# VHH binders against q84jc2, part 262

Target 1, 232 residues: q84jc2
Amino acid sequence: MSKMRNLVEEKFLEFYESWVIQLELYLHQLLIAHNNNTMSETELRHLISKLTTHHKAYYTAKWAAIREDVLAFFGSVWLNPLENACSWLTGWKPSMVFRMVDRLRKSRVVLVEAQVKKLEELRVKTKFDEQKIEREMERYQVAMADRKMVELARLGCHVGGESVMVVEAAVRGLSMGLEKMVKAADCVRLKTLKGILDILTPPQCVEFLAAAATFQVQLRRWGNRRHYVTHS

## First folded at step 15 (VHH)

Design xf1 (framework vhh_6qgx_2)
Fold by OpenDDE, second read of step 16:
Structure xf1 (fold): chain B 232 residues (1-232), chain A 126 residues (1-126)
Amino acid sequence: as target 1 above (232 residues)
Amino acid sequence: QVQLVESGGGLVQAGGSLRLSCAASGRIFSTYAMAWFRRAPGKEREFVAAISGSGEYTFYTDSVKGRFTISRDHAKNTVSLQMNSLRPEDTAVYYCAAPEAFSWYDLDSESGYDYWGQGTRVTVSA
């Protein structure tokens, strides 16, 4: 059932498609950098900066879009079902990035004890922040279920002109709360990423970013393949 | 090999307090997070609380928030769980847990920890 895409969905879909293409290009560069130990630290830092800027651009676009329609990001039409299934509050779960860090440790990357300590601390902090958001979300859901959703449901049954305005107001209220939660989640994501990158050396950052980008791209590819098989 | 030894369990009346202690031996105590889990009769083991290596960050299961406090003493290599306002539903065997190394597993999951104590029994009477 081709869900009628609203304008926000269409625009963000276009943006995201372009963004992913660029991500793939950066991934290629990251992989080259990872496999070629000839790049200078300056070059590596430059590449890292490009990636971080790219991610910042995503969130900038996202935040602009969620101001218009935050609900569009719950069940994102620009993501395949697998990507959506792996989504936590409209994005990747912050604590999951440590899987990538763990992978680095199992690889040729040698983390010094000081790095390990910092990473572990960051992991706990991330979990703490994540749980905090989840609690807030639960609180929000309870509050909304008791008041606004019931009102919306009641109003939905009354097809009157005045009812539309009330419904719109209720939806706006709901949306504002959701927007706040999404932004909070995104902040944790960004802080977590920043924290990791601050702990890692430039070569380690490149490897980490490559792993993360690879995971993202592969998740998309695998999800797309599965989707095509089910609809063929 | 890291060993964890719990102590401080016992019988207490509802509304009472207990302080559990876990003594850790080995290399990992100062670096990694530590946690308390509990297993009530007939139930699966569940997460109670965790504390970061530095002790700066703590988090708890919802049912114990505001009542339990996890802390660690690096000098003594101990992790403690102060339990206040105990309830009958807090009756369980309490386990101390620690990871062997950095892991991506959730800190509120058993899979996040490699070393476990033998447990200390806490019984809260009505």
Scores: ipSAE 0.338, ipTM 0.737, lowest interface PAE 2.0, mean pLDDT 88
Fold by ESMFold2-Fast, scan of step 15:
Structure xf1 (fold): chain B 232 residues (1-232), chain A 126 residues (1-126)
Amino acid sequence: as target 1 above (232 residues)
Amino acid sequence: QVQLVESGGGLVQAGGSLRLSCAASGRIFSTYAMAWFRRAPGKEREFVAAISGSGEYTFYTDSVKGRFTISRDHAKNTVSLQMNSLRPEDTAVYYCAAPEAFSWYDLDSESGYDYWGQGTRVTVSA
């Protein structure tokens, strides 16, 4: 029942907790900006830049961590069970962010036809990219099963420390494949986020980022409350 | 008003080919993704393929990937579905679909589409 934590898991847990605290602070700034129409375009762009940098910092830390232990991101100890259940390839599903764009349709700052056209194109592209990654992952899972079976059979012929080296090499190879796949998924996430922000005006970007951050923070709070009630 | 008119259905033997066409009118054509769905006898409607407004990005259900090709002709305001290597399991009424506005539904959800053609029947014999 108790999962032992390695150094990568402990280090990323500490990072993630601090990262979420800062996200909540940025969310408060986004909500103030959204409810206050006195901020200049320059001030809004500065706030949007802070959020963009914050998300990039997450992926910088994540990619450093998965280089050491990609499996830490499958069933992450820094995420509650609800957050883990909602994950697609170790993170949010890129196409899901377009539900946040639907919220903007009902906003006072209405999307113009040119923006709708670009968002619709990006939406289809994102789904196309997701399907490509899912098919690559399926092929990887088949190859992983084949390699594992072959290496397991080889162990039957070895005795002593030399068999440990063969097992370590096989596990390293499998982990490298998973790392590449997770990075590919993260690249789709970053391209989708950047694409949306490039299409939207600064006030619309603030509303979009506020909606996304609110969903992320609320999902964590709902999952933590459920976890506490279930395990207490 | 958006109108969708389908054509190209017919009877073909297994291994054969058919090209379905959907003519669309209205300003919505170049903005939104359009899709093909099908309904086999006694079954529910299922997604087949979708194409972006530009025609650059396509999405297919696994059972038709590599056999079917969806395309757009902006000059004629048509979406086409080229069906190759047809199987008896492809027998269905094929529907062209388009949304009224930006949709929060997934590309392969029929709930994301507001305008539907009358359907064109495809029968594949063994």
Scores: ipSAE 0.570, ipTM 0.840, lowest interface PAE 1.6, mean pLDDT 85

Design xf10 (framework vhh_6qgx_2)
Fold by ESMFold2-Fast, scan of step 15:
Structure xf10 (fold): chain B 232 residues (1-232), chain A 126 residues (1-126)
Amino acid sequence: as target 1 above (232 residues)
Amino acid sequence: QVQLVESGGGLVQAGGSLRLSCAASGRTFSTYVMAWFRRAPGKEREFVAAISGSGEYTFYTDSVKGRFTISRDHAKNTVSLQMNSLRPEDTAVYYCAAPEAFSWYDLDSESGYDYWGQGTRVTVSA
């Protein structure tokens, strides 16, 4: 990372490091539940609830942070370069989780016909929602280049107080637009996750969440080995 | 034995319209995604459109958005592609595709589909 960190970046970095450590602890519990088959349905539901609460806590913190500085989430300092390269609109691509569901089905999980029908419907809906957001973001980027960016660039050349106020208003407008787009993407992520968990049985939910957490933790570990820091 | 049979292809002038139909037999696909792909002369097969089992959700390739509409009729076990504002670049053999089971592949990946029709030819003259 060659960039100086601002207050929002510093605060979220601290939050994210703690959040990942807790995710690894939950992953350990998920793997024990899956491999030893020792938990009751009530215990499995409680474990699944802890994971869903943990993910909701992430989005609560994220949405508070993007309200202050949404740009901190485009090329985040708390993510390594590999994690950043795999990001879609500041997070995981929602349709990616269906690859984990298919892997889950082929390993040990028996999906009944009714579940397959619902999962297939949710998969197509998720791709539809992704495409809609991508088109909105493309339109936003084009509008930014054609109008707001030209205005911002012109005003940025002036030192006077009036020009400074107009530039600040333009930057605020751009940030509010990006905040809305990021929240829209996060809503698709949460709806997709909830939809999958609503379709799966508790043992299947445990396997799915274990697969997802394993991928997230391993991606971070692989990326950290290849990260080059230019500052001492 | 599963079969997909396409129909509705033909010759049309630029700006015209055609409606393609795909009839499925040997299995009901009402709960699975179905898709249309096309292959132009000298090119590889490319994705065109997909529709969910319920018919509520659709996904299109950029070059056909706003011009093509995919739909399905569960009672007839058919999937249709309404093609409007046709361009010479739309000239291709159009294929109907369906999966054997749930797939991890993206909707626009050929690898996600196991059953394919023989195709129907669409020629758009300049």
Scores: ipSAE 0.313, ipTM 0.703, lowest interface PAE 3.5, mean pLDDT 84

Design xf11 (framework vhh_6qgx_2)
Fold by ESMFold2-Fast, scan of step 15:
Structure xf11 (fold): chain B 232 residues (1-232), chain A 126 residues (1-126)
Amino acid sequence: as target 1 above (232 residues)
Amino acid sequence: QVQLVESGGGLVQAGGSLRLSCAASGRTFSTYPMAWFRRAPGKEREFVAAISGSGEYTFYTDSVKGRFTISRDHAKNTVSLQMNSLRPEDTAVYYCAAPEAFSWYDLDSESGYDYWGQGTRVTVSA
């Protein structure tokens, strides 16, 4: 059982390290595009497409991994403590990306009224979707403290293999519930990201994606530096 | 000149209901979310509920979810808060809030709102 859990963690750690390296390379391209006014709309769309494909690849790998071991994504070994502390249901909190959108308000390429209307609507929808998931998570936390689970835990200390099998079945049930919750949260993340990109022009998309990628990369760097300042 | 005017406050027994209304003048807010905040005696202002421009999506603070319902009427340029199953802890002055423009502040942050009413008082007796 421990070897199966170790394989999922090791495989995703290798994937994630490569994924972050590629994100940093895309960030450099986004920053060049943002500072260089000579790029065509076709070139900008191609770069945006590379970023969206990159994010989709992350969720494809993540959903395959959580099918095998969803608990690996709570307190992940491939994330530093700061990244883990900033996580909301195994990833970024969807509503926080609207902070990146605020940068566009101050941009030379101004948001038009139709875009503002759609962004404001999406912002409230994202909060509504987050609240539904948070209530579901609260219900799962209550289920973990259920009298039945407490009773099964007691039985595991004093009875033979039959009680062990029942406890294992209950733990698998809780894990399946967490998998459903994590996928629901990821769907809100992807819908929010796609929604924003569908509303914005290609130059605005580049600026937004650059801000988002910069935050992800810097958060990782800040947290990794803190690792050098641990108590001996 | 933009103005928000709240009404509907009063004294009610625990378990009772009140409906608050906020009338906006000077501009339309159909593009932007609108919110209700409250301030209890001796406490800071806290978020209660918000509603999207279309009225389709709503967001509530945990302590009122299931008891309060926020709604809006575009024709009257009003936002309403239906308060059911009132508790003594709901005693506060209730404020209507609206933004001037798109804000990066969270929906439940006072900093995200530029226009505020003078408030309407709600007193819930034990």
Scores: ipSAE 0.496, ipTM 0.825, lowest interface PAE 2.4, mean pLDDT 85

Design xf12 (framework vhh_6qgx_2)
Fold by OpenDDE, second read of step 16:
Structure xf12 (fold): chain B 232 residues (1-232), chain A 126 residues (1-126)
Amino acid sequence: as target 1 above (232 residues)
Amino acid sequence: QVQLVESGGGLVQAGGSLRLSCAASGRTFSTYRMAWFRRAPGKEREFVAAISGSGEYTFYTDSVKGRFTISRDHAKNTVSLQMNSLRPEDTAVYYCAAPEAFSWYDLDSESGYDYWGQGTRVTVSA
């Protein structure tokens, strides 16, 4: 079924494609910076700032789009199946980034005890926040099943023009709840990212961001390849 | 090497209360999260509760929420589990656990912890 891409999906798809291209460019710069120890702290901070700004831009665009159609982000057409499978509430799972941090720790990156302590605390906090959101989602799902879905089901049986309006209203209500949850999740993502970057030194930040970007880009590439093989 | 020693287990009637304590000796107890796990007869070890290094954040398995409270005393290097409204299904050997260092494993995963106590037995009679 050719899922007719709605306008929101089309627009965001275009945005995301551009955004990913820019991310790849920044990744290249991050890798250069990581491999070349000649960059000053100021230069590194500048690069970090560029990346953080880039991520902020993503969420700005996302939130604007979510206001129009939050459902578009559940089963995002701009993501391949692998990317979607790895998605938690329309994005990366916040606690996952600590796997990247752990990778850094195992690498040549030396974290001081104070950093490790802060990272551990942040990890627990992040998990706490995730669980909170998940609980809310569960509540939401129960509520939906009890009220809105039943209403929608009942309305679906009535092919009248008035029924369409009622269904739309019900869907809007449902969407508002989802929007709230998605924003909450994004907030946790941003806080987690900020927290990590605040703990790490500029060189460590660059390495972390490089790892994160690499993961994202690779996930996309691998997912795309798999998709083409299965549909070709 | 961190050593963990649990205490406070025993026999209690359903609806009763028990307080478990875990004393940590050796390296930096205060830096990392601490957790309680339990193993019921014939079952696998399961997560019960965890507390962050600072003590600010606590986590519980669903079955103990509202009944159990995990806390820590940094000055004494101890973590405690206050168990209220105990049920027969709470019968288990309870283990204190601590990580050696930062880990990417979830706080409710056994893999997230490197050091374990010998356990203290809690029996809740009907």
Scores: ipSAE 0.024, ipTM 0.453, lowest interface PAE 3.7, mean pLDDT 86
Fold by ESMFold2-Fast, scan of step 15:
Structure xf12 (fold): chain B 232 residues (1-232), chain A 126 residues (1-126)
Amino acid sequence: as target 1 above (232 residues)
Amino acid sequence: QVQLVESGGGLVQAGGSLRLSCAASGRTFSTYRMAWFRRAPGKEREFVAAISGSGEYTFYTDSVKGRFTISRDHAKNTVSLQMNSLRPEDTAVYYCAAPEAFSWYDLDSESGYDYWGQGTRVTVSA
């Protein structure tokens, strides 16, 4: 048996595939910029702006889609099993980006004192924000199993129109709760990315974005390669 | 020359409270995060809590959330851990930790910390 995709899943699959292709093209430009020490600060800022705009376009499309069907993002059909296994609240875990900054250190990039202070604060703040969202998720899971929700689920087994309306309202409430949590997680992702880009110099931003894009593209390729080998 | 000294450990009954303190000497850590780790008998050292340089942001391991509170006092160069609703499984030697420089390791990784105290023992009886 094949699971049929709904319209939100089909539309976002098409969007995501195009978005990833464009990300790979931007990654190519980032790698060229990283290896070319003659590129001006203005040129580097323009490239960084392209990447920032590209990531904002992703969240604009995602938030429109989750308003229609947030559950499509829990076990996404446009992601391979490895990408899905690595997801935290429908996306990358914000604190993971600090592991990518390790590459800047290894590339002989020198962080000045002011940058170190800001990065130290941002690192702990990012973990603090993640933990706050994780507590909300735990409360949501408890609420799902709450006595009132169990009673509403039982009521939904009855055929009466009044029961149907009450169950529909409860389901909408649950979806709104998930949408709120996903948006909160995405806001932490965007704040963490912007925070790092605001702290780093343009050459350091290019190296950081190249590292981030490389990881995202390689994770997808690793998962797709596993599927190919398994089925062939 | 840098030294971290823990204090406040002891024997307490389940449901009780203890306040641990860590005094730093030889340098200040106002830019860097500080953390508490613990090691229970027969177990490896595990992360408990961390606090940012400013003291504004904190992070806790799941088993102590809502029961423990980490804080710091820059004037006294100290970091404290208030432990409430203690359980027998909180029995451990508690260590204060700080990094020498900016670290790329996660907050809960021992590898991210260079300076360690000798530890203070906490025993929670049933």
Scores: ipSAE 0.620, ipTM 0.863, lowest interface PAE 1.4, mean pLDDT 85

Design xf13 (framework vhh_6qgx_2)
Fold by ESMFold2-Fast, scan of step 15:
Structure xf13 (fold): chain B 232 residues (1-232), chain A 126 residues (1-126)
Amino acid sequence: as target 1 above (232 residues)
Amino acid sequence: QVQLVESGGGLVQAGGSLRLSCAASGRTFSTYAMAWFRRAPGKEREFVAAITGSGEYTFYTDSVKGRFTISRDHAKNTVSLQMNSLRPEDTAVYYCAAPEAFSWYDLDSESGYDYWGQGTRVTVSA
């Protein structure tokens, strides 16, 4: 792609493309494991660990990038329009992963009653965490209409040394607020993922991770096909 | 598996030009930055130029800015270095470098690259 970008966007685009390629390779391994009934518990746990590490690597890279430019993650250039349309605070909506869990009901490795009860309890807790973050984001958006922000916007129209320093401080403050919100949302994502994996057996974890990876890869492919058709 | 093969080196007089090419095989590098480094006799390897995966950003060491141009051909999986106005101090073995995965190291850092070619020798006579 020849689209103009800033350096943070360019670096994260390169990271994300590499990360997705590796995710597709792990997806292939997950599908083999899912179709193979001879894999040991130790082998399955090792594969699950590779996926967990891969997802943690994503958040490590993301948090480093948002320290430099959090706004790059609102309307990300490394995501197609379909991926962006499905985003909630720069990533997947935590409660959405329970739809992947629901797909396990048609699996050969059926959920037992105790697991269903724990998953439903986790779903409720996850939704409460989401609501808390959504209320905080609303407060953040309302604060943007505050008198101070209106005055800073007017001041930004004057190009002078004094005004530049005040505007830069305000932009830094806004960016720090967004960074905290994004990290809070990412913490809910990681807690939700860990919670599900802790409840599921290793074969169920493999099936869940395969379903999640398949959805992520397929969403990217469908979005890219739309872009190719409309912009070719 | 992954191999980088440099070509285009040789002997040239001061003020002349050479075009170096790096052919990558075993993996497509269209999403990753690639770089050229060089090592002069008796010196450590030093950064020359780098190009991002998209080709949108290029970086050069100060001594070659305005004289060297790095470029990519995604279809051929190649990275080229056009060297103009060559000087005797440009005499070195030139190496192509590529990463295994995305790295947060600066593009001019050797630590950011995992795959290296065998090098191609450039000699500039006075």
Scores: ipSAE 0.000, ipTM 0.102, lowest interface PAE 21.8, mean pLDDT 81

Design xf14 (framework vhh_6qgx_2)
Fold by ESMFold2-Fast, scan of step 15:
Structure xf14 (fold): chain B 232 residues (1-232), chain A 126 residues (1-126)
Amino acid sequence: as target 1 above (232 residues)
Amino acid sequence: QVQLVESGGGLVQAGGSLRLSCAASGRTFSTYAMAWFRRAPGKEREFVAAIRGSGEYTFYTDSVKGRFTISRDHAKNTVSLQMNSLRPEDTAVYYCAAPEAFSWYDLDSESGYDYWGQGTRVTVSA
């Protein structure tokens, strides 16, 4: 299992580094679009599609990786300590993006009343979905200290090939539970992102995506400057 | 209108190699997923391989891992499938696929793709 874990980590680290580089290139395009009022709606929609496609690529790669080793995403080696400290269930906290949306009310791009209403409805639903997942995580952690963990501890005291098989089956069950929770959290992330983009106009989408990408890129840069941890 | 045109199919002996190419017109797909699917005689269409944008993430069905390699040429708007160590079970019509826009479906799902080529036939003799 340790061999498969190392391979998954190495593959995803390579993927993530290239993914972030491409995100920075898209951020550059978003900032140009935001500062240039001459771009057509078709051009803006194409740029927004590039960003949404890029985020989908991340989740496609992530879900393939967590099927092989979900634990790689708890304390990820491709993230610096600051990025890991800001993670909620292996990624960004969905409700956090509404703080970026709130800035649109103070920008040159004004939200109409219908958009404000829909965004508030989406915010409430997103927070509700987050709370459901947090309760499931709590139940999972409690269950790990219950009968399943006691059985694993008992089996760990015995020597033999059969006990190894039983322990591996139990650990696989725990990993499947984590995979389900991570996928549930990612579904909330994707639905929240899509929901926001469906409500906003193309110029507002560009401003929102630029703000989100700027925060992600800047958080990585801040953490890298303070990253003095030795990786063994 | 978007059009995908496959080429490179043919007859090969088991253990041989073949390279399929898909030329896309009507839109540039450099930031979009591109995939290959196949349909064997008497069977349903199945996923073979996919490639995602300039991130170079590639995904393969288990039966072709290590034998097939998907790649793209962004300048020519083409996606290619290099097929090595071919087996009789690889005999099928191979289809190139592309999405209209961002898709919420997985790369190995037909539902994720809106544009399909006419297919190119690959026959692997025992």
Scores: ipSAE 0.000, ipTM 0.122, lowest interface PAE 15.8, mean pLDDT 81

Design xf15 (framework vhh_6qgx_2)
Fold by ESMFold2-Fast, scan of step 15:
Structure xf15 (fold): chain B 232 residues (1-232), chain A 126 residues (1-126)
Amino acid sequence: as target 1 above (232 residues)
Amino acid sequence: QVQLVESGGGLVQAGGSLRLSCAASGRTFSTYAMAWFRRAPGKEREFVAAISWSGEYTFYTDSVKGRFTISRDHAKNTVSLQMNSLRPEDTAVYYCAAPEAFSWYDLDSESGYDYWGQGTRVTVSA
């Protein structure tokens, strides 16, 4: 499957590949910290800060790219088919991380009651925020199917030049709404991630981030393996 | 340790309203989210609504949004489901559900809940 790549897609593909390589290096450091358990709180906080900064860098680059071409993020060329199949509004579904926290807890992490209450409240808030965004996406899709827009699309298909340009301008206008929607979803992702890290102790944060990075890296490898087998 | 008892079910005409109540005992009610599920004749149990322990955040399945309201009363140790604009498709046995304290599954997953009431029957006539 080959798709013509535009400049935004080429630039973000290059960025993303480098970003994933650095994530794998940080994952290695997280696993050492988790298994060794001899690092000071200051050292753990520094490592957590590196991961937080790394994720912020991703969203900084993403938001710059979607300002130029938000559609590049729907069916992204830098993601394999499995990664794309698991996406919710161009990224991970925020509420899924709570399942990861639960799996993590069952291995070694001991959460005190105050942490459990805060995590549970954050989990419900995250689902509430997801539902609000899904309603906005539905409204966006209804706006795209508005009678006037459908009429313009029909006209554009049958006449040349001027009508086609008017329809394209209207679609570009709608893409600004889509950019707002993607940024809203990313804000829920960042608030959820920060919220979890604010509730957890530094050793628990390291274990959580290691689990999250492991899942992300493994999902990419599983998808790439399938692609290779199919291709050969 | 937790027991859940539902009440408020009955027969109602389409477009009518019913208020379901769930009486809960103990720590689970004051600590964690609680939910309502329903099982229609011949179907599997499906999620209806959930409410956070503070009562500030609520989550609903799409088919009931704007029609149903879940609420929590810490003083009475109850969770209620106000059902408005009822439809024949809402006919089901309604169950109150609560987690033991350790579940982090999605709010709309049965797997997330350990304690279940016996259910209260709601019948909506066309």
Scores: ipSAE 0.211, ipTM 0.637, lowest interface PAE 4.2, mean pLDDT 83

Design xf16 (framework vhh_6qgx_2)
Fold by ESMFold2-Fast, scan of step 15:
Structure xf16 (fold): chain B 232 residues (1-232), chain A 126 residues (1-126)
Amino acid sequence: as target 1 above (232 residues)
Amino acid sequence: QVQLVESGGGLVQAGGSLRLSCAASGRTFSTYAMAWFRRAPGKEREFVAAISRSGEYTFYTDSVKGRFTISRDHAKNTVSLQMNSLRPEDTAVYYCAAPEAFSWYDLDSESGYDYWGQGTRVTVSA
């Protein structure tokens, strides 16, 4: 990891720490709602709205930061190594959330056939959308290794002068390409999340969001403490 | 009660084409995504392609992207795999697969599928 933090990294680190603290507070509310049979549908919808607004706030802040420095989100300093190892294009892999939906089905979340059909369709759509982005990443990586990039890398070994301008223009182009792909991946994340919430009932949404938040919070704790024991 | 029957396999020369079909019987075809897997002699089963219930969304393994097309016909209760630009490494027994229920396993995982056909053999010669 870079020892020196730039302003984008410092600002987003501060934002992210606050965002995670608020997520833990919302998780506490979700768990209370899940265990309490007295909450009305209106009250559950209000809680779900708080969570969706919270996630939208994350992407608003992320997209502002990416505009300044997209590379800060590859190997992020505000994430521990385990969180970074589990990242797909600077965030969670959209299709993985269906594992949480299926696990909830086996508990007390009773999914009716119409919901199952819609979730199955959404699951395949999410994989289709992921594959389109992965193809864009492949094309980006090929472009990185093309003749022009190799030549610019050679010029970059030269300190100062005319070559500095050409190298800087190329780096800006690369960053804009990455920004576009990261935003595309984030759009798939948001569409997948919205799609699931639109299919589920309010009590099922609460269970789903609680499971997702629990996993995110626990992954961070496990990575920070490294309590795993590796056996040979 | 789900039975899947594959057909359309055979011998073809490199660069040729084949169309495989999977007929579903004893089950409601309209609920879940379906997939094709293949097994080369002496190898493990590997994922080839999957198609959503509606037929609108498809997912392919890297080695067949752009060469194979999976499609679905609800009227005939069939899923088909159009294989173009065949290569010797495509030689395998091809299996149609369907889940019994919604699965948390990834779409390309064998563990996500409960029903398998007996397979149809594809041999691609140089």
Scores: ipSAE 0.401, ipTM 0.767, lowest interface PAE 3.0, mean pLDDT 84

